VHH binders against q86uu1r1256to1370. Designs and how they scored, part 6

Target 1, 115 residues: q86uu1r1256to1370
Amino acid sequence: SKVCRGYLVKMGGKIKSWKKRWFVFDRLKRTLSYYVDKHETKLKGVIYFQAIEEVYYDHLRSAAKKRFFRFTMVTESPNPALTFCVKTHDRLYYMVAPSAEAMRIWMDVIVTGAE

## First folded at step 20 (VHH)

Design h5
Fold by OpenDDE, look of step 20:
Structure h5 (fold): chain B 115 residues (1-115), chain A 125 residues (1-125)
Amino acid sequence: as target 1 above (115 residues)
Amino acid sequence: QVQLQESGGGLVQPGGSLRLSCAASGFTFSRYWMSWVRQAPGEGREWVSSISYSGKTISYADSVKGRFTIARDNVKNTLYLLMDSLKSDDTAVYYCATGRWSPIYESSQGYFDYWGQGTQVTVSS
């Protein structure tokens, strides 16, 4: 499929909270975009494929992953077992999938897009 | 056909060193995460270490941190594991594993696409 859509829970960049976002993988545009909701009316961010370096599992441990980032606490993943990371040149994107299957699908399309 | 072939295993004394190699073929090596996983007798598989496509991201199990070093040569399509300060508890069959993505957490339940046949490492006095 040229396009993949669905909800993921993403950790914020500035505010290190976890928020549910609607993700759109577009192979033709070479972008992974995320919106407030499935209506795609409010764009919150875009990850360009060329910026993606790596994709990997990152099961954030509840006790070990609590840390300060500047003056903001990084909260633990709502589901560490379903957490993966998209590493770009400039930022780490932590995401939680709704299921193990969904996680694998998203990771697969993202890593494929980044090639 | 994807092939992973481990080598370099053997018998060593505690405190000794060993270097494992994994020769990879049948896929674009530089686009895959590579990992080492070991299995001791009577135990389940234990994740040891992973290295990203370019080697920019590396992770280790707590049990081997500071002693083991994972490396890769994308020109030679080879994965390495340098094992220093070996302990009896390091005795296991060591497997080379690969995937398009890889875990960076200490878990025996990693997701890997392909596995080697393994090489035996025995640490004994």
Scores: ipSAE 0.498, ipTM 0.756, lowest interface PAE 1.1, mean pLDDT 89
Fold by ESMFold2, look of step 20:
Structure h5 (fold): chain B 115 residues (1-115), chain A 125 residues (1-125)
Amino acid sequence: as target 1 above (115 residues)
Amino acid sequence: QVQLQESGGGLVQPGGSLRLSCAASGFTFSRYWMSWVRQAPGEGREWVSSISYSGKTISYADSVKGRFTIARDNVKNTLYLLMDSLKSDDTAVYYCATGRWSPIYESSQGYFDYWGQGTQVTVSS
């Protein structure tokens, strides 16, 4: 479809903690945006399709371990088996889907938009 | 019709090198993850290495890291495995395998849509 919406949990950019965000994939606008919640009143970020290089399952379990990053403890993904990655030119996003089916749908949707 | 055909296997001395190839047809090669999986006699299949559709994300099993190099040519629709410093433990049938996504650790076989026929690699004195 042209639009896909739903909650995903993502690792934060500046504050390294796992945050629930409302994601909006819009093929017409060519953006993957995320908001505080489903009311879409507070935009937290935008990922433009042309910035996306790859989408993949976190098969190396990169988000599965607690680690120290700079001066912040980075906690493991709340569900490592449902964690996938959106790799952009400047950043690697970690996202956790609510189910395996949702994860496959989001990965398919995003990779198709990045083509 | 999807076709994957491995080649380049053979008998090699310990410490030797081999280059495996996997020729692909019948699907959009540049939109698929490619992987090498091996199976030693009497054993289950063991994931060896994977490369993303763009070639920019590469992973290796710990047992081969530093010795094997995976590569792909999206113009020729060919996957490669450069195998250096071969050991007797590397003796196996090597398969290329593919799917839209990177393999899932617990069910790598279930994640792959297509498999090749395999090529035998034997490392012995």
Scores: ipSAE 0.069, ipTM 0.454, lowest interface PAE 6.0, mean pLDDT 83
Fold by ESMFold2, look of step 25:
Structure h5 (fold): chain B 115 residues (1-115), chain A 125 residues (1-125)
Amino acid sequence: as target 1 above (115 residues)
Amino acid sequence: QVQLQESGGGLVQPGGSLRLSCAASGFTFSRYWMSWVRQAPGEGREWVSSISYSGKTISYADSVKGRFTIARDNVKNTLYLLMDSLKSDDTAVYYCATGRWSPIYESSQGYFDYWGQGTQVTVSS
């Protein structure tokens, strides 16, 4: 579709805490925007399609799993199995989907914007 | 049909090197994550390394970091694994595997759509 909307939990940029945000993927505007909530009245950020380099499962958590006693990124995600990454030219976004189905849909949709 | 064909395995002394190749056909290679997975005799499969479709995101298992190098050639549709400083613990069948997304390593094997037949690497003195 041309637009995909829904809640995802993301790691904050300045304050490193997990925050629920309403995401809007818009193929016509070529943006992935996120708002405080579903009313879409308070914009918190915009990811332009051309800035997206890659979309992938959180392999840093998977790679870090083999160093059991080190600090790892998985200790910070509220649900590591549902966490995926959007890598842009200046930032790595960590997002947690509400379900495995939602995670797959969002990843497929967002990577299409990077094409 | 999708085909993944590994080559370059063999018998090597400890400290030696090998270069594995995986020739891919039947799908758009440049749209897929590529991975190497190995299986030692009597053991489960162990993820070794993955490389994103663009080649810009690369990851390695801790057991091979600094010794193995993954690379891909999207023109030749070929995945590589350069293995240096080989140890007896590296003895395994090495598989080329792929999927549209990075592997989910939480299971005993990643979620891969396609697998090669494997190439034997034996490190023996």
Scores: ipSAE 0.047, ipTM 0.438, lowest interface PAE 6.1, mean pLDDT 82
Fold by ESMFold2, look of step 26:
Structure h5 (fold): chain B 115 residues (1-115), chain A 125 residues (1-125)
Amino acid sequence: as target 1 above (115 residues)
Amino acid sequence: QVQLQESGGGLVQPGGSLRLSCAASGFTFSRYWMSWVRQAPGEGREWVSSISYSGKTISYADSVKGRFTIARDNVKNTLYLLMDSLKSDDTAVYYCATGRWSPIYESSQGYFDYWGQGTQVTVSS
């Protein structure tokens, strides 16, 4: 598909907590963008296709383990079974889908940006 | 016809090394995650290691981390497992397995699309 939209929960970048974001995958713009909500009025971040290295299921449950980031405890994933990863040159994104079916769809879609 | 053919198994002493190979054909090897899975006598299958299609994401089971190295050659369509510091607990049949995505371990038995025939590794103490 040319555009895929939906809510995913992601680990934050600066503040390490789980945040619900509206994601927009756009093949024409070659971006995976995320907004505060579905109205798409406040952009929170952009992942350019060229930055995407890998998309994969969090098979080691890395997001389910508590750890410190510069003396701040990182909260575990709210649903480890539905957590997948988008690895970029600079950062590893942890994302939680609303269902197993949605997780597969998003993983299939996002990986086409890396191809 | 998809084919995965393991080789390089054998009998070794504790502390020894082996290199396993898995020759792949009949699919676009460079588009698939590759994994090693082992099965000891009388036991269930245990995931050992996985490597992404690009080779940039690699993972190991805790039981083999620091001793085993996974690698792939997308030109020769070959997956490797270099096993160092072998222990008797490493005795198993080692399988090459693959799927479009990283394994989902809660359902790993049904996730791999293709499996090899296995190669026996025996570490005699």
Scores: ipSAE 0.079, ipTM 0.480, lowest interface PAE 5.7, mean pLDDT 83
Fold by ESMFold2, last read:
Structure h5 (fold): chain B 115 residues (1-115), chain A 125 residues (1-125)
Amino acid sequence: as target 1 above (115 residues)
Amino acid sequence: QVQLQESGGGLVQPGGSLRLSCAASGFTFSRYWMSWVRQAPGEGREWVSSISYSGKTISYADSVKGRFTIARDNVKNTLYLLMDSLKSDDTAVYYCATGRWSPIYESSQGYFDYWGQGTQVTVSS
């Protein structure tokens, strides 16, 4: 597909808490962007395709083991079984899909950016 | 027809080393996660290590971390396992296995689309 849109929950970058974000995968722009909500008026971040190294299940449950980052508490994923990772050269993104089907769709789509 | 053929097993003394190979054909090797899984006599299958399609994400079971090295060659369509500092409890049949995505192994045996026939590794004094 050329564009894939939907809500995912992700671990925040600066504030280490789980935030619901509207994600847009765009093959033409070669970006995976995320916004505050579905109106796409407030961009919160962008992941360029060339920065994507890997997409994978959180098979080691790494998101369940993070307790502290400096002086900020980092809580466990709200659904570890539906958590997947997008690894970039700068950062590891943890994302939680609303269902197993949605998780598979997003992983299948995003990995094409790493190809 | 998918083919996975392991080789390189054998008898080795404790502390020794072996290099296992898995020759792959019949699928787009560079688009698949590759894994090693072992089965000791009388035991269930145990996930050993996995490597992503690009080779940039690698994971190991705690029992082998620091001693085993997984690698892949996407030109030769070959998966490797360098086994160092071998111990008697590493004795097992070693299988290569593959699937599109990383396996989920935390509380159960991983699900894989294709399996090799296995190669025997025996660590005995």
Scores: ipSAE 0.033, ipTM 0.444, lowest interface PAE 6.7, mean pLDDT 83
Fold by ESMFold2, fold request of step 28:
Structure h5 (fold): chain B 115 residues (1-115), chain A 125 residues (1-125)
Amino acid sequence: as target 1 above (115 residues)
Amino acid sequence: QVQLQESGGGLVQPGGSLRLSCAASGFTFSRYWMSWVRQAPGEGREWVSSISYSGKTISYADSVKGRFTIARDNVKNTLYLLMDSLKSDDTAVYYCATGRWSPIYESSQGYFDYWGQGTQVTVSS
């Protein structure tokens, strides 16, 4: 398929809290965009395919630890076992899928943008 | 058909070094994460290190950080593990393993697509 849509939970960029976002992977636009919700009226961010370097499980459980980042407290992932990463040239995104099946589907889809 | 063949194991004294190799064929090596996993006598499998398909993301288990170096050569389709400052606790069969993405440490068997046959590393005085 050319488009994949669904909710994922992600760590916010500026405000470091876990937020549910509606993700849209679009091969025609060559973007992975995310919105406040499924109505797709309020864009929160765009990840261009050319910026995607790697997609991987959070196998070191780095998102499972409380920590401080630039003087801001960052809370644990709400589900560390279902957390995966999208590494771009300027940022590491942490994303939490609703199930193991969804996690595998999203990782498989997103990595095709990096090819 | 996918093949992973480890080599370079052997007997070494504590503090010594070894270089393991894993020759890969039958798949697009440059599109797969590569990992080393080891199994000591009487123990379960222990993830050791992983390297992304581009080589830009590398991770190590705490037990080997600073002593082991993972590398890959996407031209020769070969994965390496340079092991320095070896200890008795490093004695194990070392496996090369691969999948499209990094493994989940606790579920590594279910997420690796292919495994090698292993090479024995023995560290004893």
Scores: ipSAE 0.013, ipTM 0.396, lowest interface PAE 7.2, mean pLDDT 83

## First folded at step 22 (VHH)

Design j5
Fold by OpenDDE, look of step 23:
Structure j5 (fold): chain B 115 residues (1-115), chain A 125 residues (1-125)
Amino acid sequence: as target 1 above (115 residues)
Amino acid sequence: QVQLQESGGGLVQPGGSLRLSCAASGFTFSKYWMSWVRQAPGEGREWVSSISYSGRTISYADSVKGRFTIARDNVKNTLYLLMDSLKSDDTAVYYCATGRWSPIYESSQGYFDYWGQGTQVTVSS
């Protein structure tokens, strides 16, 4: 399919918290965009395919030791088994899928899109 | 079937303490974040605290920081909330909650799929 849509939970860049976002994978636009909700009224970010370097499972549980306010805290994934990473030139994204099947699908389409 | 059962609520005077418990069943407790959420009369639900599956990551609402302590026992499948220095504003039904999604910290409400029936906490002189 040319477009894939669905919810993922991603770790924030500035605020190191986990937030649910609506993701849109568009092969034609060569972008992975995420919105506040499924209505796609408020765009929160865009990941361009050419910026993606690697997609992999977060087997090391590296979503830790993040700064929150004045403190450095371990920000563990809400579901390590469903956590994967999208590494771009400028940022490492941590994402949690709603199911194992969803994780496989998202990783596959993102990897394919980045090729 | 996922089940969450809160207990430990009651009537307490300002400055008093309570310990809430949440007994969990029907899922692998140790693999999920757990949270406390409360709802005061006439108000919406307010996030109180969350704890990661291992207990290493903990967060609190500003309104309860320094007074409340969240903890969990993964062997007993139980979530706890230690409430000290209680205030009248803490009066609410307290719910144990969990889900597939991470809670939202501070002034934001998290995304939860499962809730307990709640336990009433009343702080009054």
Scores: ipSAE 0.013, ipTM 0.302, lowest interface PAE 8.7, mean pLDDT 85
Fold by ESMFold2, look of step 23:
Structure j5 (fold): chain B 115 residues (1-115), chain A 125 residues (1-125)
Amino acid sequence: as target 1 above (115 residues)
Amino acid sequence: QVQLQESGGGLVQPGGSLRLSCAASGFTFSKYWMSWVRQAPGEGREWVSSISYSGRTISYADSVKGRFTIARDNVKNTLYLLMDSLKSDDTAVYYCATGRWSPIYESSQGYFDYWGQGTQVTVSS
């Protein structure tokens, strides 16, 4: 598939809270973009395929731990069992899928983009 | 033609060490997650360890943490498992397996694109 769209929940970059975002994987543009909602009018971020180092399931349940980050308490994932990671050059993204099957689909398409 | 060929299994006493190898060919090894999965007699397959494309992300099952070390050589297209402090509970057929992303726990059916034939590890006195 050239494009994959759907909601995922992610840990925010600046404000460390879990946010529902509309993700768009675009093989032609070679981007994984995310928007406020499915109308795709307010872009919140872009992950370029070249920046993606690894995609993996959160085997260590790292997102299940509360911690401080720059004086902000980081809350645990709303669903640690469905949390996967996209590691880039600069940042580790934690993403929560709505189901195990959705998680497999998203991880597979994102890995294809990192080829 | 994709091939995964395990070697290095054998009989060893408790507390002993063993090194498994998995030689890979027929695909771009550096683009795949590599994993070890084991199966004891009469049991389902148990995920043991996985290592990412670059080797930077490594994970282990709790049952083997601190005793097993996974590594890969992307130049020689070879996956390794160094097993130390072996216990009778480690007796199993060990499989090399690969896919585009890490497995989900015990069931690896449908997540791996390719499997090796397995190598027997027996820990017994």
Scores: ipSAE 0.012, ipTM 0.331, lowest interface PAE 8.0, mean pLDDT 82

## First folded at step 25 (VHH)

Design q22
Fold by ESMFold2, look of step 25:
Structure q22 (fold): chain B 115 residues (1-115), chain A 125 residues (1-125)
Amino acid sequence: as target 1 above (115 residues)
Amino acid sequence: QVQLQESGGGLVQPGGSLRLSCAASGFTFSRYWMSWVRQAPGEGREWVSSISYSGKTISYADSVKGRFTIARDNVKNTLYLLMDSLKSDDTAVYYCATGRWSPYTESSQGYFDYWGQGTQVTVSS
């Protein structure tokens, strides 16, 4: 089964702060899951492939007035140049990758899963 | 190889209408954001409009809102721009452009992987 794993920083759901999470993309389960850390012992959330509508690059430069899809930042991204979004039916997820290379890999992987 | 070919440009009077088309091949059209970008003689490129790969998200530059309509047909692999109420300021070469991610609306240069050859739109009286 094809699986992609790695750390991304994401905006929290309830507490609007940036949190490091271990993401697992699983083609067999058809899920993008995230855990507290790489030991995968505490699941924090699941994004089902069928819920994913779009994946896109987010430009969070300077002021919150710079937005796409009516997004308004509660807390500015720690690295706007490496921030991308996964839009689902229920929620907009904001992730920061550790590098530009990692960002493109994750975006490509997630878009492939969304079909 | 990737090919984007624009058509439908021409000479029109102010207040006229045109419909541009962009035929796409060599990539999975339905998995890419599509955009229109224009360039007037002697000026830099100006982003005009973008549409998400699913068609659910659409955006326009302030200068064209209410006058231009972007659309796509993922079966025919074709992008469209319906231009109404054309002004002399709309005179430009219009390019279709694409990437796997949305462009930044105020600064879109450098975010596109592929560009078409362009079609000339001239609005003169």
Scores: ipSAE 0.012, ipTM 0.308, lowest interface PAE 8.9, mean pLDDT 80
Fold by OpenDDE, look of step 26:
Structure q22 (fold): chain B 115 residues (1-115), chain A 125 residues (1-125)
Amino acid sequence: as target 1 above (115 residues)
Amino acid sequence: QVQLQESGGGLVQPGGSLRLSCAASGFTFSRYWMSWVRQAPGEGREWVSSISYSGKTISYADSVKGRFTIARDNVKNTLYLLMDSLKSDDTAVYYCATGRWSPYTESSQGYFDYWGQGTQVTVSS
Protein backbone atom coordinates (compact mmCIF):
# COMPACT_ATOMS: atom_id res chain seq x y z
CA SER B 1 0.00 0.00 0.00
CA LYS B 2 1.16 3.46 -0.88
CA VAL B 3 -0.45 5.00 2.16
CA CYS B 4 -1.11 3.68 5.64
CA ARG B 5 -3.16 5.58 8.19
CA GLY B 6 -4.11 5.03 11.77
CA TYR B 7 -3.84 6.10 15.35
CA LEU B 8 -0.77 5.54 17.45
CA VAL B 9 0.00 6.79 20.90
CA LYS B 10 3.23 8.74 20.76
CA MET B 11 5.46 10.00 23.51
CA GLY B 12 6.15 13.69 23.32
CA GLY B 13 9.58 15.04 22.63
CA LYS B 14 9.80 17.90 25.08
CA ILE B 15 6.97 16.95 27.32
CA LYS B 16 7.31 13.25 27.93
CA SER B 17 3.61 12.55 27.92
CA TRP B 18 1.76 10.09 25.76
CA LYS B 19 -0.64 11.46 23.19
CA LYS B 20 -2.81 9.80 20.63
CA ARG B 21 -1.94 10.98 17.14
CA TRP B 22 -3.14 10.20 13.65
CA PHE B 23 -0.25 8.80 11.64
CA VAL B 24 0.05 8.85 7.88
CA PHE B 25 2.66 6.74 6.16
CA ASP B 26 3.17 7.95 2.61
CA ARG B 27 5.51 5.92 0.47
CA LEU B 28 5.49 8.39 -2.38
CA LYS B 29 6.26 11.37 -0.18
CA ARG B 30 8.63 9.22 1.85
CA THR B 31 7.23 10.62 5.06
CA LEU B 32 5.62 9.48 8.25
CA SER B 33 3.43 12.34 9.39
CA TYR B 34 1.28 12.63 12.46
CA TYR B 35 -1.70 14.84 13.11
CA VAL B 36 -3.96 15.71 15.99
CA ASP B 37 -6.80 13.71 14.48
CA LYS B 38 -7.90 11.73 11.44
CA HIS B 39 -9.02 14.85 9.60
CA GLU B 40 -5.34 15.71 9.13
CA THR B 41 -6.00 19.40 9.59
CA LYS B 42 -3.29 20.05 12.14
CA LEU B 43 0.12 18.60 11.43
CA LYS B 44 2.16 17.94 14.53
CA GLY B 45 5.26 16.43 13.00
CA VAL B 46 6.94 14.73 10.06
CA ILE B 47 9.44 11.91 10.06
CA TYR B 48 11.30 11.61 6.81
CA PHE B 49 12.21 8.12 5.69
CA GLN B 50 15.80 9.12 5.13
CA ALA B 51 16.09 10.17 8.74
CA ILE B 52 14.93 6.82 10.07
CA GLU B 53 17.74 4.62 11.31
CA GLU B 54 16.09 1.81 13.23
CA VAL B 55 12.77 0.32 14.24
CA TYR B 56 12.48 -2.07 17.17
CA TYR B 57 10.40 -3.16 20.14
CA ASP B 58 10.58 -1.19 23.37
CA HIS B 59 9.10 -3.81 25.63
CA LEU B 60 12.42 -4.19 27.44
CA ARG B 61 13.22 -0.56 28.19
CA SER B 62 16.81 -1.26 27.38
CA ALA B 63 19.67 0.56 29.08
CA ALA B 64 20.59 2.01 25.74
CA LYS B 65 17.23 3.73 25.60
CA LYS B 66 17.47 5.03 29.11
CA ARG B 67 20.50 7.09 28.27
CA PHE B 68 18.42 9.22 25.94
CA PHE B 69 16.24 10.27 28.82
CA ARG B 70 18.76 10.32 31.62
CA PHE B 71 17.92 13.87 32.60
CA THR B 72 14.22 13.85 31.94
CA MET B 73 11.26 12.21 33.56
CA VAL B 74 9.50 9.79 31.29
CA THR B 75 6.06 8.50 31.96
CA GLU B 76 5.44 4.82 31.64
CA SER B 77 4.07 3.51 28.41
CA PRO B 78 0.36 2.84 28.52
CA ASN B 79 1.12 -0.56 27.01
CA PRO B 80 4.74 -1.71 27.06
CA ALA B 81 3.95 -4.86 25.11
CA LEU B 82 2.69 -2.80 22.20
CA THR B 83 5.39 -0.16 22.35
CA PHE B 84 7.94 0.19 19.58
CA CYS B 85 10.64 2.67 18.75
CA VAL B 86 11.52 4.59 15.64
CA LYS B 87 15.02 5.91 15.88
CA THR B 88 15.96 8.81 13.68
CA HIS B 89 19.16 10.78 13.40
CA ASP B 90 17.85 13.38 15.78
CA ARG B 91 15.20 11.75 17.89
CA LEU B 92 13.98 8.49 19.32
CA TYR B 93 10.23 8.11 18.91
CA TYR B 94 8.21 5.88 21.18
CA MET B 95 4.91 4.68 19.82
CA VAL B 96 2.15 2.44 21.11
CA ALA B 97 0.03 0.52 18.69
CA PRO B 98 -3.58 -0.39 19.35
CA SER B 99 -2.88 -4.09 18.79
CA ALA B 100 -0.08 -6.53 18.15
CA GLU B 101 -1.18 -6.85 14.56
CA ALA B 102 -1.24 -3.11 14.09
CA MET B 103 2.19 -2.84 15.64
CA ARG B 104 3.63 -5.33 13.20
CA ILE B 105 2.03 -3.59 10.26
CA TRP B 106 3.36 -0.20 11.29
CA MET B 107 6.81 -1.50 12.04
CA ASP B 108 6.94 -3.30 8.72
CA VAL B 109 5.86 -0.36 6.63
CA ILE B 110 8.13 2.04 8.49
CA VAL B 111 11.23 -0.11 8.20
CA THR B 112 10.44 -0.87 4.58
CA GLY B 113 10.04 2.79 3.84
CA ALA B 114 13.35 3.55 5.47
CA GLU B 115 15.19 1.03 3.34
CA GLN A 1 14.84 -23.84 7.80
CA VAL A 2 16.50 -21.16 9.85
CA GLN A 3 20.07 -21.86 10.82
CA LEU A 4 22.67 -19.99 12.81
CA GLN A 5 26.08 -21.57 12.93
CA GLU A 6 28.86 -20.13 15.03
CA SER A 7 32.52 -20.75 14.33
CA GLY A 8 35.94 -19.41 15.20
CA GLY A 9 36.08 -20.38 18.82
CA GLY A 10 39.07 -22.05 20.40
CA LEU A 11 41.80 -21.90 22.97
CA VAL A 12 43.76 -18.68 23.25
CA GLN A 13 46.14 -17.14 25.75
CA PRO A 14 45.30 -14.05 27.70
CA GLY A 15 45.87 -10.98 25.58
CA GLY A 16 45.16 -12.96 22.44
CA SER A 17 42.57 -12.42 19.77
CA LEU A 18 39.81 -14.42 18.15
CA ARG A 19 37.33 -13.82 15.41
CA LEU A 20 33.96 -15.44 15.68
CA SER A 21 31.60 -15.87 12.79
CA CYS A 22 27.95 -16.72 12.61
CA ALA A 23 26.64 -18.00 9.33
CA ALA A 24 22.95 -17.37 8.91
CA SER A 25 20.49 -18.96 6.53
CA GLY A 26 16.79 -19.57 6.11
CA PHE A 27 15.64 -16.02 6.81
CA THR A 28 16.13 -12.51 5.51
CA PHE A 29 19.32 -11.74 7.38
CA SER A 30 19.38 -8.05 6.50
CA ARG A 31 16.07 -7.49 8.28
CA TYR A 32 17.08 -8.86 11.64
CA TRP A 33 18.97 -7.62 14.64
CA MET A 34 21.91 -9.78 15.48
CA SER A 35 23.48 -10.33 18.86
CA TRP A 36 26.25 -12.19 20.58
CA VAL A 37 25.52 -13.77 23.92
CA ARG A 38 27.89 -15.80 26.02
CA GLN A 39 27.54 -18.22 28.87
CA ALA A 40 30.39 -18.99 31.20
CA PRO A 41 30.50 -22.21 33.16
CA GLY A 42 28.08 -22.13 36.04
CA GLU A 43 26.74 -18.74 35.07
CA GLY A 44 23.74 -17.44 33.19
CA ARG A 45 23.70 -16.03 29.73
CA GLU A 46 25.37 -12.67 29.39
CA TRP A 47 24.70 -10.26 26.59
CA VAL A 48 27.85 -9.28 24.75
CA SER A 49 26.92 -7.14 21.78
CA SER A 50 24.16 -6.27 19.36
CA ILE A 51 24.03 -4.81 15.90
CA SER A 52 21.00 -3.52 14.06
CA TYR A 53 19.87 -4.86 10.74
CA SER A 54 21.50 -1.94 8.96
CA GLY A 55 24.59 -1.95 11.12
CA LYS A 56 23.99 1.66 12.10
CA THR A 57 23.28 0.86 15.72
CA ILE A 58 25.83 -1.04 17.75
CA SER A 59 26.02 -1.70 21.44
CA TYR A 60 28.35 -3.54 23.79
CA ALA A 61 28.32 -4.82 27.28
CA ASP A 62 30.57 -2.81 29.54
CA SER A 63 32.69 -5.87 30.15
CA VAL A 64 33.76 -6.06 26.51
CA LYS A 65 33.59 -2.47 25.40
CA GLY A 66 36.81 -1.34 23.79
CA ARG A 67 37.98 -4.89 23.25
CA PHE A 68 35.28 -6.50 21.13
CA THR A 69 33.94 -5.37 17.78
CA ILE A 70 30.70 -6.58 16.29
CA ALA A 71 30.15 -6.45 12.56
CA ARG A 72 27.93 -7.92 9.93
CA ASP A 73 27.98 -8.62 6.24
CA ASN A 74 24.48 -8.61 4.86
CA VAL A 75 25.68 -9.86 1.52
CA LYS A 76 27.31 -12.88 3.04
CA ASN A 77 24.64 -13.32 5.71
CA THR A 78 27.35 -13.44 8.33
CA LEU A 79 27.74 -11.92 11.77
CA TYR A 80 31.20 -11.35 13.22
CA LEU A 81 32.72 -10.75 16.60
CA LEU A 82 36.29 -9.57 16.75
CA MET A 83 37.66 -10.22 20.18
CA ASP A 84 40.89 -8.53 21.19
CA SER A 85 42.74 -8.41 24.46
CA LEU A 86 41.02 -11.50 25.64
CA LYS A 87 40.85 -12.24 29.35
CA SER A 88 40.24 -15.38 31.33
CA ASP A 89 36.82 -13.99 32.22
CA ASP A 90 35.91 -14.10 28.55
CA THR A 91 35.88 -17.87 28.65
CA ALA A 92 32.42 -18.97 27.64
CA VAL A 93 30.27 -20.50 25.00
CA TYR A 94 29.42 -17.75 22.57
CA TYR A 95 26.02 -17.84 20.92
CA CYS A 96 24.66 -16.05 17.94
CA ALA A 97 21.10 -14.84 18.45
CA THR A 98 18.68 -12.97 16.27
CA GLY A 99 15.42 -11.10 16.51
CA ARG A 100 13.76 -9.12 13.78
CA TRP A 101 12.65 -6.30 16.04
CA SER A 102 14.55 -6.86 19.23
CA PRO A 103 18.13 -6.33 20.18
CA TYR A 104 19.40 -8.59 22.87
CA THR A 105 19.68 -7.26 26.38
CA GLU A 106 20.01 -8.89 29.75
CA SER A 107 16.26 -8.69 30.12
CA SER A 108 15.29 -9.69 26.59
CA GLN A 109 15.69 -13.38 27.00
CA GLY A 110 12.85 -15.12 25.23
CA TYR A 111 12.23 -12.43 22.66
CA PHE A 112 14.61 -13.79 20.10
CA ASP A 113 13.56 -15.79 17.14
CA TYR A 114 16.60 -17.98 16.66
CA TRP A 115 19.75 -19.15 18.41
CA GLY A 116 22.87 -20.87 17.28
CA GLN A 117 24.45 -23.87 18.92
CA GLY A 118 27.35 -21.82 20.21
CA THR A 119 31.12 -21.93 19.91
CA GLN A 120 33.49 -22.47 22.81
CA VAL A 121 36.01 -19.76 23.63
CA THR A 122 38.61 -20.60 26.22
CA VAL A 123 41.11 -18.05 27.44
CA SER A 124 43.82 -19.68 29.48
CA SER A 125 47.53 -19.45 29.98
Scores: ipSAE 0.518, ipTM 0.769, lowest interface PAE 0.9, mean pLDDT 90

